# Designs tried in a protein design chat: VH-VL binders against o27280. Part 452

Target 1, 266 residues: o27280
Amino acid sequence: MDSMNVPEVLEIKRIVEESESVKTFIFSWDFRREVRPGQFVMVWDFRDEKPMSVSLIDPVRSEIGISIRRVGEFTDRVHGLSEGDLLGIRGPYGRGFELMGRDILLVGGGIGMAPLAALADEATARGMRVDALVAARTADELLFLDRLEAAGVNISTCTDDGSCGFKGFAHERLLTLEENHDMAAVCGPEPMMFQVMRILDERDVPAQLSLERYMKCAVGICGQCCLDDTGFRVCAEGPVFWSQELSRVREFGRYRRDPAGRRVPW
Short names: E, the ipSAE of ESMFold2; O, the ipSAE of OpenDDE; V2, 0.75 times the mean of E and O plus 0.25 times the DockQ between their complexes.

## First folded at step 19 (VH-VL)

Design Bg11 (framework fv_bamlanivimab; at its last look DockQ between E and O 0.90; V2 from the best seeds 0.86)
Fold by OpenDDE, look of step 19:
Structure Bg11 (fold): chain C 266 residues (1-266), chain A 119 residues (1-119), chain B 107 residues (1-107)
Amino acid sequence: as target 1 above (266 residues)
Amino acid sequence: QVQLVQSGAEVKKPGSSVKVSCKASGGTFRSYGISWVRQAPGQGLEWMGRIIPRTGRANYAQKFQGRVTITADKSTSTAYMELSSLRSEDTAVYYCARDDQYEGHFDIWGQGTAVTVSS
Amino acid sequence: DIQMTQSPSSLSASVGDRVTITCRASQSINNYLSWYQQKPGKAPKLLIYAASSLQSGVPSRFSGSGSGTDFTLTITSLQPEDFATYYCQQSDDTPRTFGQGTKVEIK
């Protein structure tokens, strides 16, 4: 599909202020182009382009939402935009989440909750029981709680400072939860995901994890998002991986490659 | 369960200002917005503006632009609506309401604050 | 601004009656339409959101339908506590706008 590689200029229909640093931009979407939770799009502000997770998928309203965290120059510019302004969107790309079973556990940290929020909507629509462990540094950084609750998700929170829910990290909170699920979906800081995956593996819970890497082409050509030592391309074979796949990835939870290809520790 | 509790009735002179408070009890605003809606005697509902307490950003209906200021204090879980240059036409019951940012509906309402503007 | 027009402005009905109220938007608002009930001296109460989703705690005798520009609120069997004024509200665009209201009175 050659057309998916050409950015479409779309008007920002609505902006949701998720937190001080996170906004969700809502666009009209032609759902003849299918999109799945866990897939990403390339967002173009006519100067630079960055991969962003789809956090809202609404076929009824013909809308999608893209959640963006303010972390640098590109996202600073995007956060300065208003409703009615334009952005270029191409995609979707990558492998999304698969749903299985009746009971699903979502474990998310910070902006990692973006793709999980979309997954939660799909899972609940299918009649699945959804439990979500939502983690952040502080209460004000917890994302999508109200939206998840409205969807019928059972939420457990944890914060580094204890300002909301369990005081500590996601994997620590997970250790206190004894219930097993049919599957788990995980997205957040890679050190968090690494610890969470280990726990889930010990519990024999099938898990999918969404990785973040420096991404340039999004079509599996440039190799900038390749993972040591498998050669997996995050944009093509991912960003969603099964735990069994990630067990083969040496760099997972340890380091990533920067734009120059150098190892950068987490 | 979250409730919105507003300040008491006000009687004001034309040209003066009024500031109404809206406190969330039983919880916080979280990621919700707070909208202000007024209702003149025997009339319908009119949206004035909204604030997202979590971020402090507000937007207003054009009709009230420059005359209304909506603020929030996260530490006290309280939103405020200040209307200046009051006119007799501003006599109304003013409501705060919890605003779902995704849906845009108002699921929780304050009890209302009667504001009377008379010379 | 998006204009919301309700019909009728008022109606008389008896307990047990089926009541239908319509709301028309001046332009398409997708399903960003909510219905509220207001009793004298009280704040509005949310009944329906997203055109057809029943708010928690609201009796099942209330239902909403429609998309685009035309919407309907239905009360299948009017109860004594249902005599009130009803408002539709669009949330597709800013400013948020309401219909003029429909007063349901006892016959």
Scores: ipSAE 0.909, ipTM 0.949, lowest interface PAE 0.6, mean pLDDT 95
Fold by ESMFold2, look of step 19:
Structure Bg11 (fold): chain C 266 residues (1-266), chain A 119 residues (1-119), chain B 107 residues (1-107)
Amino acid sequence: as target 1 above (266 residues)
Amino acid sequence: QVQLVQSGAEVKKPGSSVKVSCKASGGTFRSYGISWVRQAPGQGLEWMGRIIPRTGRANYAQKFQGRVTITADKSTSTAYMELSSLRSEDTAVYYCARDDQYEGHFDIWGQGTAVTVSS
Amino acid sequence: DIQMTQSPSSLSASVGDRVTITCRASQSINNYLSWYQQKPGKAPKLLIYAASSLQSGVPSRFSGSGSGTDFTLTITSLQPEDFATYYCQQSDDTPRTFGQGTKVEIK
């Protein structure tokens, strides 16, 4: 009924333990409220409310999954919950990924793999060829590998410590991967996404990137995202942008130090 | 490719305990669970519990809570099930099985470990 | 606990027959239902998961159907290697539970 502004209280149906720090909470969901990969929900524990990534979209079972990394007081409380306990959920919010072509590359770091796992499911269901580069600090923090493999995704891994796959950062591994994709989808820490975006732009691969937070943006991205704020302030965590949109904002910020406050290039 | 290889048959006295191992070969456990399922002679399959080796969290069927302990060693890709205070009714073949956390099916099974409890 | 009831407990059939085994859950389990085949002295083998999805390497003469509480395993042309005991298993809730088994024997 009040789906736009008021959380619906839902029972946790199942908890999947993805890693020591990440759990996926699965809920029954009425798909009259459409959900797209790349969108997020606001999760309410009856004290606080935080944006969280949707990682599973299953209309057949009428279920969604929301993946939550334990990073602070709110997420610690949520991780302490059991199946049968209640959470409030409102949404989804944000702009999701758009699929195009036949061959897609996914590049995910840490919890950023969550929306990409949902996208991989949709892409494979459409008959697309999906390659995924999955990055983490250690092997035990690589997320969704078994689920991606079961979906028919071709997986490359990298870990900072070399405990699984390529030792190093995602962008370093990307330089050694096949260069013939119709599009890419990228989600993870902003430094990783920046480096990956540059490589994909040089290869002329259309890329969509999901930024974790607009407040970390020094290139004016916060000013490019407008959401209808009709109740609680909607946090735009994980909105999807095309790489060319991010490039234009970056170029625009290069002139803000002139007499009107713009930097004038010479 | 991935196989689950269990330890050999055991003969035990009532009141003792047994510890059965289950080693993943050709890979690691990754994010899969390892469930333990037993089968008494001429009887059906009975789920005992599972562990998620990546997190170390185990869950048990109520019937076995207090007598069964399931553990895992990620460094050796080996899971263990220990059943204590054995009775003749615990005579069974004990299987480990790879457990998909999303689906809950068992797609890979160990060969089974026969445990006989007799005086 | 979700009780799983199989029917029949045993059946006799000839090579080439169509065989149907049913499984009933004590409450709705959506499609969280799997079927296993077990031969004497061997571990169970997964045939069907998610009620109707065929496991890789399983012959197409096996099929599964159903949702909610009532499920069916069908073998459309019984082969000599299909004489075995069949189990259903639910994974909607903890503990995971199995049906009592259905033994398919040579007539």
Scores: ipSAE 0.782, ipTM 0.883, lowest interface PAE 1.1, mean pLDDT 86
ESMFold2 (binder alone), look of step 19: mean pLDDT 92; pTM 0.946

Design Bg12 (framework fv_bamlanivimab; at its last fold request DockQ between E and O 0.80; V2 from the best seeds 0.86)
Fold by ESMFold2, fold request of step 20:
Structure Bg12 (fold): chain C 266 residues (1-266), chain A 119 residues (1-119), chain B 107 residues (1-107)
Amino acid sequence: as target 1 above (266 residues)
Amino acid sequence: QVQLVQSGAEVKKPGSSVKVSCKASGGTFRSYGISWVRQAPGQGLEWMGRIIPRTGRARYAQKFQGRVTITADKSTSTAYMELSSLRSEDTAVYYCARDDQYEGNFDPWGQGTAVTVSS
Amino acid sequence: DIQMTQSPSSLSASVGDRVTITCRASQSINNYLSWYQQKPGKAPKLLIYAASSLQSGVPSRFSGSGSGTDFTLTITSLQPEDFATYYCQQSDDTPRTFGQGTKVEIK
């Protein structure tokens, strides 16, 4: 097996508490292994291994950050760790976002803002104008707002309960935003991404969307991350897809799959 | 445009405790931390600890572990530092400062609270 | 703990002078280094973070440089309001630590 497929055991250098449920774990990283926004890593806590988004890419400090939401046993254990504790990391894997033009729109829901925060840093470093629509159920779950503001990103917020910004869904807020972007990058709950993709496609805005699927190998061998209709493997041909690629995928936004591959309603 | 406003000066006896407040105006804490830094007369700056108001979790410098308690109230945008078992060497100006979790720098600072411990 | 050592401990200078203050860390801190200005009876004010990034509202006559263990704060064309004590601070490791300060006095 290629050395990139074996987890490297790394020390947690710093933990940033993003919210009650989300932490960013920062590690030293040798950037001869390049990392691009939208790529993912497999995080191993010596019992289980899960795909996680890279949210910070800092070649100057030789650091990467991995943002993890507490949602189950694996993530509960990882959230219980401290600076100096060890995790296994393999990767990066997958196709990242591609930047084009001068004006980019980011649309993120919940933890989906993690790869978009990394993309925002790269876009602003290139001198692009960055607008971000940040969505969550409540104000306390809006992620990366301070970091995005510090980077010079223009932020719009929406919350399901109206506790911050627009009350409603991201796609509803999007309908009221100006249509002056060269591209969009979208990551979040799949029903949100589907609705946002429809609006962006109708407006002829090139869009890239980041998908999550069950993963085992992360290198495209096992077939567990395949999409219906196309045979695309999320871990190999994605996780970032152009909207045109996804327009031919029936399952996108309509149902999800459990770890056994069974269809489950959203 | 956020400002940090601290409670007024205190004169305390040895063995007592002091609780200093730090109120934010012109903004909320969001994901920032609030650190406490003290400065004894004619001396440099010493970091005491930090709280992340959003989560309520605090960390302390080893020197102050067990004597200092840092808390926050998100609803009033106010952080508190309580130092117990005061000694004459605790005479200092106590500052709060907004703490960037990524950079670890301090901006803005409160105006400071002078605490004098004297019999 | 990471020790931060400033040099000189004090200096005398005239308005219009160019002054430099150095800060040395006891181990590499990458660019996790900030500079503060403190006037008597006042709170410190952030001037520079990430070794060389100028804080908003700080005059461009202030600049910072360095990485690893050696850092420099430079004030070009010293102004009357610049007479103060300057501190460096590392944020690479806990606890955050400050240099002992450099007092810049008028001649």
Scores: ipSAE 0.827, ipTM 0.915, lowest interface PAE 0.7, mean pLDDT 89
Fold by OpenDDE, fold request of step 20:
Structure Bg12 (fold): chain C 266 residues (1-266), chain A 119 residues (1-119), chain B 107 residues (1-107)
Amino acid sequence: as target 1 above (266 residues)
Amino acid sequence: QVQLVQSGAEVKKPGSSVKVSCKASGGTFRSYGISWVRQAPGQGLEWMGRIIPRTGRARYAQKFQGRVTITADKSTSTAYMELSSLRSEDTAVYYCARDDQYEGNFDPWGQGTAVTVSS
Amino acid sequence: DIQMTQSPSSLSASVGDRVTITCRASQSINNYLSWYQQKPGKAPKLLIYAASSLQSGVPSRFSGSGSGTDFTLTITSLQPEDFATYYCQQSDDTPRTFGQGTKVEIK
């Protein structure tokens, strides 16, 4: 068994309170084990294990951050933890984002901004121009605005209720933006990503999108996260996919498989 | 860029309480915190505590635990620091500052509120 | 609590001088160290964060270095507006703590 697949028990160094429902947990990390934006880790609270995107990559401080949204029993327990408490972390896994060109557009919704925040840091460090469309239900749920601003990202906000920025959905806001980019990275609710991808394709903007599926092994063995018709495993071939790849995935934006393998609509 | 505007100077009696406000410009609170730092005349800077307005969770320096209360009103984008059982030693300028949760630095700062405790 | 010790407590310098202020933490704080400038009757102003990152709008004559326990603020060529008190601040742990300050006076 590969040692990378054995959870390493790590102490929570710090907890960043992003919103009422999202916390970022900071850990010391040995960067001999490289991690890229868009990759995920498996978080183990000694009772259950869930995949989580890396939202912070700091080789200078030898730290990573994992942003977790409170959505169920596992995340409820994790959100109850304090600095100094322990979690098991194994990984990283999956295919991360690839940066190309000089101008990049980030489109994120909700917790989907987590991997994009890390990508933004890398892109800006490389001297790229970064525009970010940050979407959420309400202003209080907009994530990573301070980090993005500090990194020099040009931010456009979108909220369902209009409490901040454009009132509406991310794809609607995107339609109002005419600027071209060399590439785009997208992460958020799948219906959002589906609409955003269509717009980007029409504009001939290369796009990468990060999918979320139920994962069990994270190493491409169990097939729980396999996408219909293609055989793509989100944990192995993804979670980051090119738009061309997703065009082959009939379920994308339409339905997903639940833990029991049942088809459920978005 | 957010700006912080604090309430005016206060003169208080020993044993009383003082509540200082700190209003943030730019709309709703983002994910930053608001820290309170005081400075006695001719002395250095002393961190008192911090609140994350979005969540309402506050942390305090042990020295002030039980005597200081930091709150925030998201609807008005205003943070408050209340210090009770005032003593002459509490005479100081009190500052609020934006607290970056990742870096832990303070920027920007409020203009400060002078609090004088005298009989 | 993490104790921050600055050196010196005060110094006299002339315009154009190179000024160096040091800050030592009682334990390792990685690079979670900020430097502030404060003038009389004014709030502190952030100069450096993350030990060596220059805050936007701050002149390039200011620089920070160090990691772990020992940190340095350097002013390459002191200007008239630089006479002030400088503070270091650690942000590795709570409570946040400051150095006692260094007053830079005109010689």
Scores: ipSAE 0.938, ipTM 0.963, lowest interface PAE 0.5, mean pLDDT 96
ESMFold2, look of step 19: ipSAE 0.825; ipTM 0.916
ESMFold2 (binder alone), look of step 19: mean pLDDT 92; pTM 0.945
OpenDDE, look of step 19: ipSAE 0.900; ipTM 0.941
ESMFold2, fold request of step 20: ipSAE 0.821, 0.817; ipTM 0.915, 0.906
ESMFold2 (binder alone), fold request of step 20: mean pLDDT 92, 92, 92; pTM 0.944, 0.943, 0.945
OpenDDE, fold request of step 20: ipSAE 0.932, 0.932; ipTM 0.961, 0.961

Design Bg13 (framework fv_bamlanivimab; at its last read DockQ between E and O 0.96; V2 from the best seeds 0.90)
Fold by ESMFold2, last read:
Structure Bg13 (fold): chain C 266 residues (1-266), chain A 119 residues (1-119), chain B 107 residues (1-107)
Amino acid sequence: as target 1 above (266 residues)
Amino acid sequence: QVQLVQSGAEVKKPGSSVKVSCKASGGTFRTYGISWVRQAPGQGLEWMGRIIPRTGRARYAQKFQGRVTITADKSTSTAYMELSSLRSEDTAVYYCARDDQYEGNFDPWGQGTAVTVSS
Amino acid sequence: DIQMTQSPSSLSASVGDRVTITCRASQSINNYLSWYQQKPGKAPKLLIYAASSLQSGVPSRFSGSGSGTDFTLTITSLQPEDFATYYCQQSDDTPRTFGQGTKVEIK
């Protein structure tokens, strides 16, 4: 099994600068390995390996894009790379989003918009009406607005500081939106997702939420990505879960675990 | 709709520098880049470089590396291109253009700034 | 640098004609190709991007095709306003490069 999940070494074809802290790295990709919105990849910089969101899925060009926020030592090193440099990629892994109906609501916070940007592309290609709530701390941190606009997505924005759109949190803005969506897809900080899920549950809107947990193997063997109460493995049964699956999980919205299994507050 | 408005024509002496401005109106840059493209009289189009105003990061064609500096001021929605050590061969119309980072195409373009280098 | 070669360098045509212009890249550029129209004294105008996608506001008589190294711009019924110089441009790699241009002249 040692070679089963060896990263494939790929050249960075293009780097898109999404914000001061977020870059999208584009690679050639053989789509015999299918990729669906909501799946993730493990990115290896020849020293360490981390899970990252797929934000662009382009079978016509045979390309994928992986969006990475600079948050620490690993991502600092990756952000220092140039086009033509190499990264290891293994995957894709996990369960992606499922589309249903004709009207979808996307709710994304920060880098959580990455998998939702990929989903928006698929939804619009199917002819669905797509509404997106895009949340960030400031206007300069709102991600993928140009892509979403070009795809014909109806965008609402909110920022903590009010510099663009509604001043406040995504769930507060959601309370003022139409309640006629067939489904919703949610990704972002877990406290935001918890609040959004509660509103969508009260409105009886089917919702899928994408979780982030610590991952090592990415295929469900090591147990590092398990959720309390259910034994769900984020890397295998998720990262995308239906809201009713998450309703049975005590830890959701309350705490997370470090690599040693210790509870850590949000 | 966004428009790019450039500064006026310049006449310069060899060895001097020129700085051309490109102001966006009707919108902000967001994640778009601003590229600079020149066209010598009777000649085709030549890409010089690009800045991403949101991040302040610029890239330059090798031919112009060391002679060109591209900057942006987000507060005024204005990009600048400065070309130094001017020669008569630098006589051209200089265009700015909004640059889509994913597609790499240019739309819209500024109206162009004629720069004449003569002794 | 990726070299872009257009053919022909110029052509003469009448209103109503079908016009084709070709562009060849020195290496595969996938479909990262755009076409521009430029009239004397004016800035270029984007017509086609991603090899075949028509820019908003551009008449449907313009079309693009091709991928890899060989690309074509077609005008299916030439109009008086279409007499101009046309440029292809690749965006697969830095530096961005343009073809040398194709001048479409009135016959």
Scores: ipSAE 0.835, ipTM 0.921, lowest interface PAE 0.6, mean pLDDT 89
Fold by OpenDDE, last read:
Structure Bg13 (fold): chain C 266 residues (1-266), chain A 119 residues (1-119), chain B 107 residues (1-107)
Amino acid sequence: as target 1 above (266 residues)
Amino acid sequence: QVQLVQSGAEVKKPGSSVKVSCKASGGTFRTYGISWVRQAPGQGLEWMGRIIPRTGRARYAQKFQGRVTITADKSTSTAYMELSSLRSEDTAVYYCARDDQYEGNFDPWGQGTAVTVSS
Amino acid sequence: DIQMTQSPSSLSASVGDRVTITCRASQSINNYLSWYQQKPGKAPKLLIYAASSLQSGVPSRFSGSGSGTDFTLTITSLQPEDFATYYCQQSDDTPRTFGQGTKVEIK
């Protein structure tokens, strides 16, 4: 078995409180194991294991950050941890984002901003112009604004309740923005991504979107994260997909499969 | 550009408590923390604790545990530091500073609040 | 707690001089080190963060270097407004700790 598939027990170096529901856990990382924005790791709390996107990649400090939203039992336990506590981490897995061009648009919603924050760092480091449309339900749920701003990202915000920025959804805000970019990276609620992708396609902007599906093995074996019809494995062929690929995925933006394999609407 | 404005100088008796305020002007706290640092006359800087206003969670230096309380009101963009059971040794200038959670540096700083504890 | 030790505690210099201040951490703090300048009666001012990143608005004559346990603040050509006390601060662990300060005085 590949050593990358064995969880490495790592100490939580620091915890950043992003919001009431989101924390970023920082770990020392051996960058001989390369990690790219858009890839994910499997986080093991010695009871359960869940896929989590990498939100910080710092090769200078030899650190990575994993942002986790509190949504269930596993994440409740993880959010109860303190600096100095241990977690098992294996990976990274999946296909990350590919940067191209000079201008990139990031469209993120909620915790979906996690991988995009990492991508923003890489893009800015490469000298790219980065625009970010950051969406959340409320102002207090907007993530990584300060970090993005510090990196030189041009930020546009939208909130469902209008508490910050544009009142409405990301795709609605996007419609008001006429500027085109060389590429776009999208991550967030799938209904949002679906609408955003449609707009970007109409504008002939190449787009990559990161999908979230239930997965177990992370190595393309168990098939629980397979997308219908195409057979794409989110953990192997994804989680980052090009819009052209997703155009072939009928379930995209419409439904997903739960752990029991049942179709559930978004 | 965010500025931090602190409350005015305080003169207190031993055993009493003092509450210093720190208001953010020109912006909100967002995801930043607010750290409190004090400086006794002619002495160095001493970190007392930090709060993340967005979450309301605070951490304290062990030296001040049980005696200091740091709070924040997001609606008014104001952080507070309350120090109880004041002693003469607590005579110092107390600073609030914006705390970057990622870098851990402090910027900007409040103008400081002089607290004098004397009989 | 991580102990931060600055050297020297004080130094005398003239305008135009190259000034070097060192800071040593009791354990490795990676590059989580900041430098501050404080003038009498004023709050500290951030000069350098992440050991070597110059804060916006700070003159280029200020520079920081180092990683791990040993760090250095350098002023290439001391200006009249640079006479002050300088502090290093680690942000690798809690509690945050400062060096004892280095007072730069006019010769």
Scores: ipSAE 0.934, ipTM 0.962, lowest interface PAE 0.5, mean pLDDT 96
ESMFold2, look of step 19: ipSAE 0.809; ipTM 0.909
ESMFold2 (binder alone), look of step 19: mean pLDDT 92; pTM 0.945
OpenDDE, look of step 19: ipSAE 0.903; ipTM 0.942
ESMFold2, fold request of step 20: ipSAE 0.821, 0.831, 0.829; ipTM 0.911, 0.917, 0.917
ESMFold2 (binder alone), fold request of step 20: mean pLDDT 92, 92, 91; pTM 0.944, 0.942, 0.941
OpenDDE, fold request of step 20: ipSAE 0.932, 0.929, 0.933; ipTM 0.961, 0.959, 0.962
ESMFold2, fold request of step 23: ipSAE 0.834, 0.793, 0.828; ipTM 0.920, 0.890, 0.916
ESMFold2 (binder alone), fold request of step 23: mean pLDDT 91, 92, 92; pTM 0.942, 0.944, 0.944
OpenDDE, fold request of step 23: ipSAE 0.933, 0.931, 0.934; ipTM 0.961, 0.961, 0.962
ESMFold2, last read: ipSAE 0.834, 0.826; ipTM 0.918, 0.915
ESMFold2 (binder alone), last read: mean pLDDT 92, 91, 92; pTM 0.943, 0.942, 0.944
OpenDDE, last read: ipSAE 0.932, 0.933; ipTM 0.961, 0.962

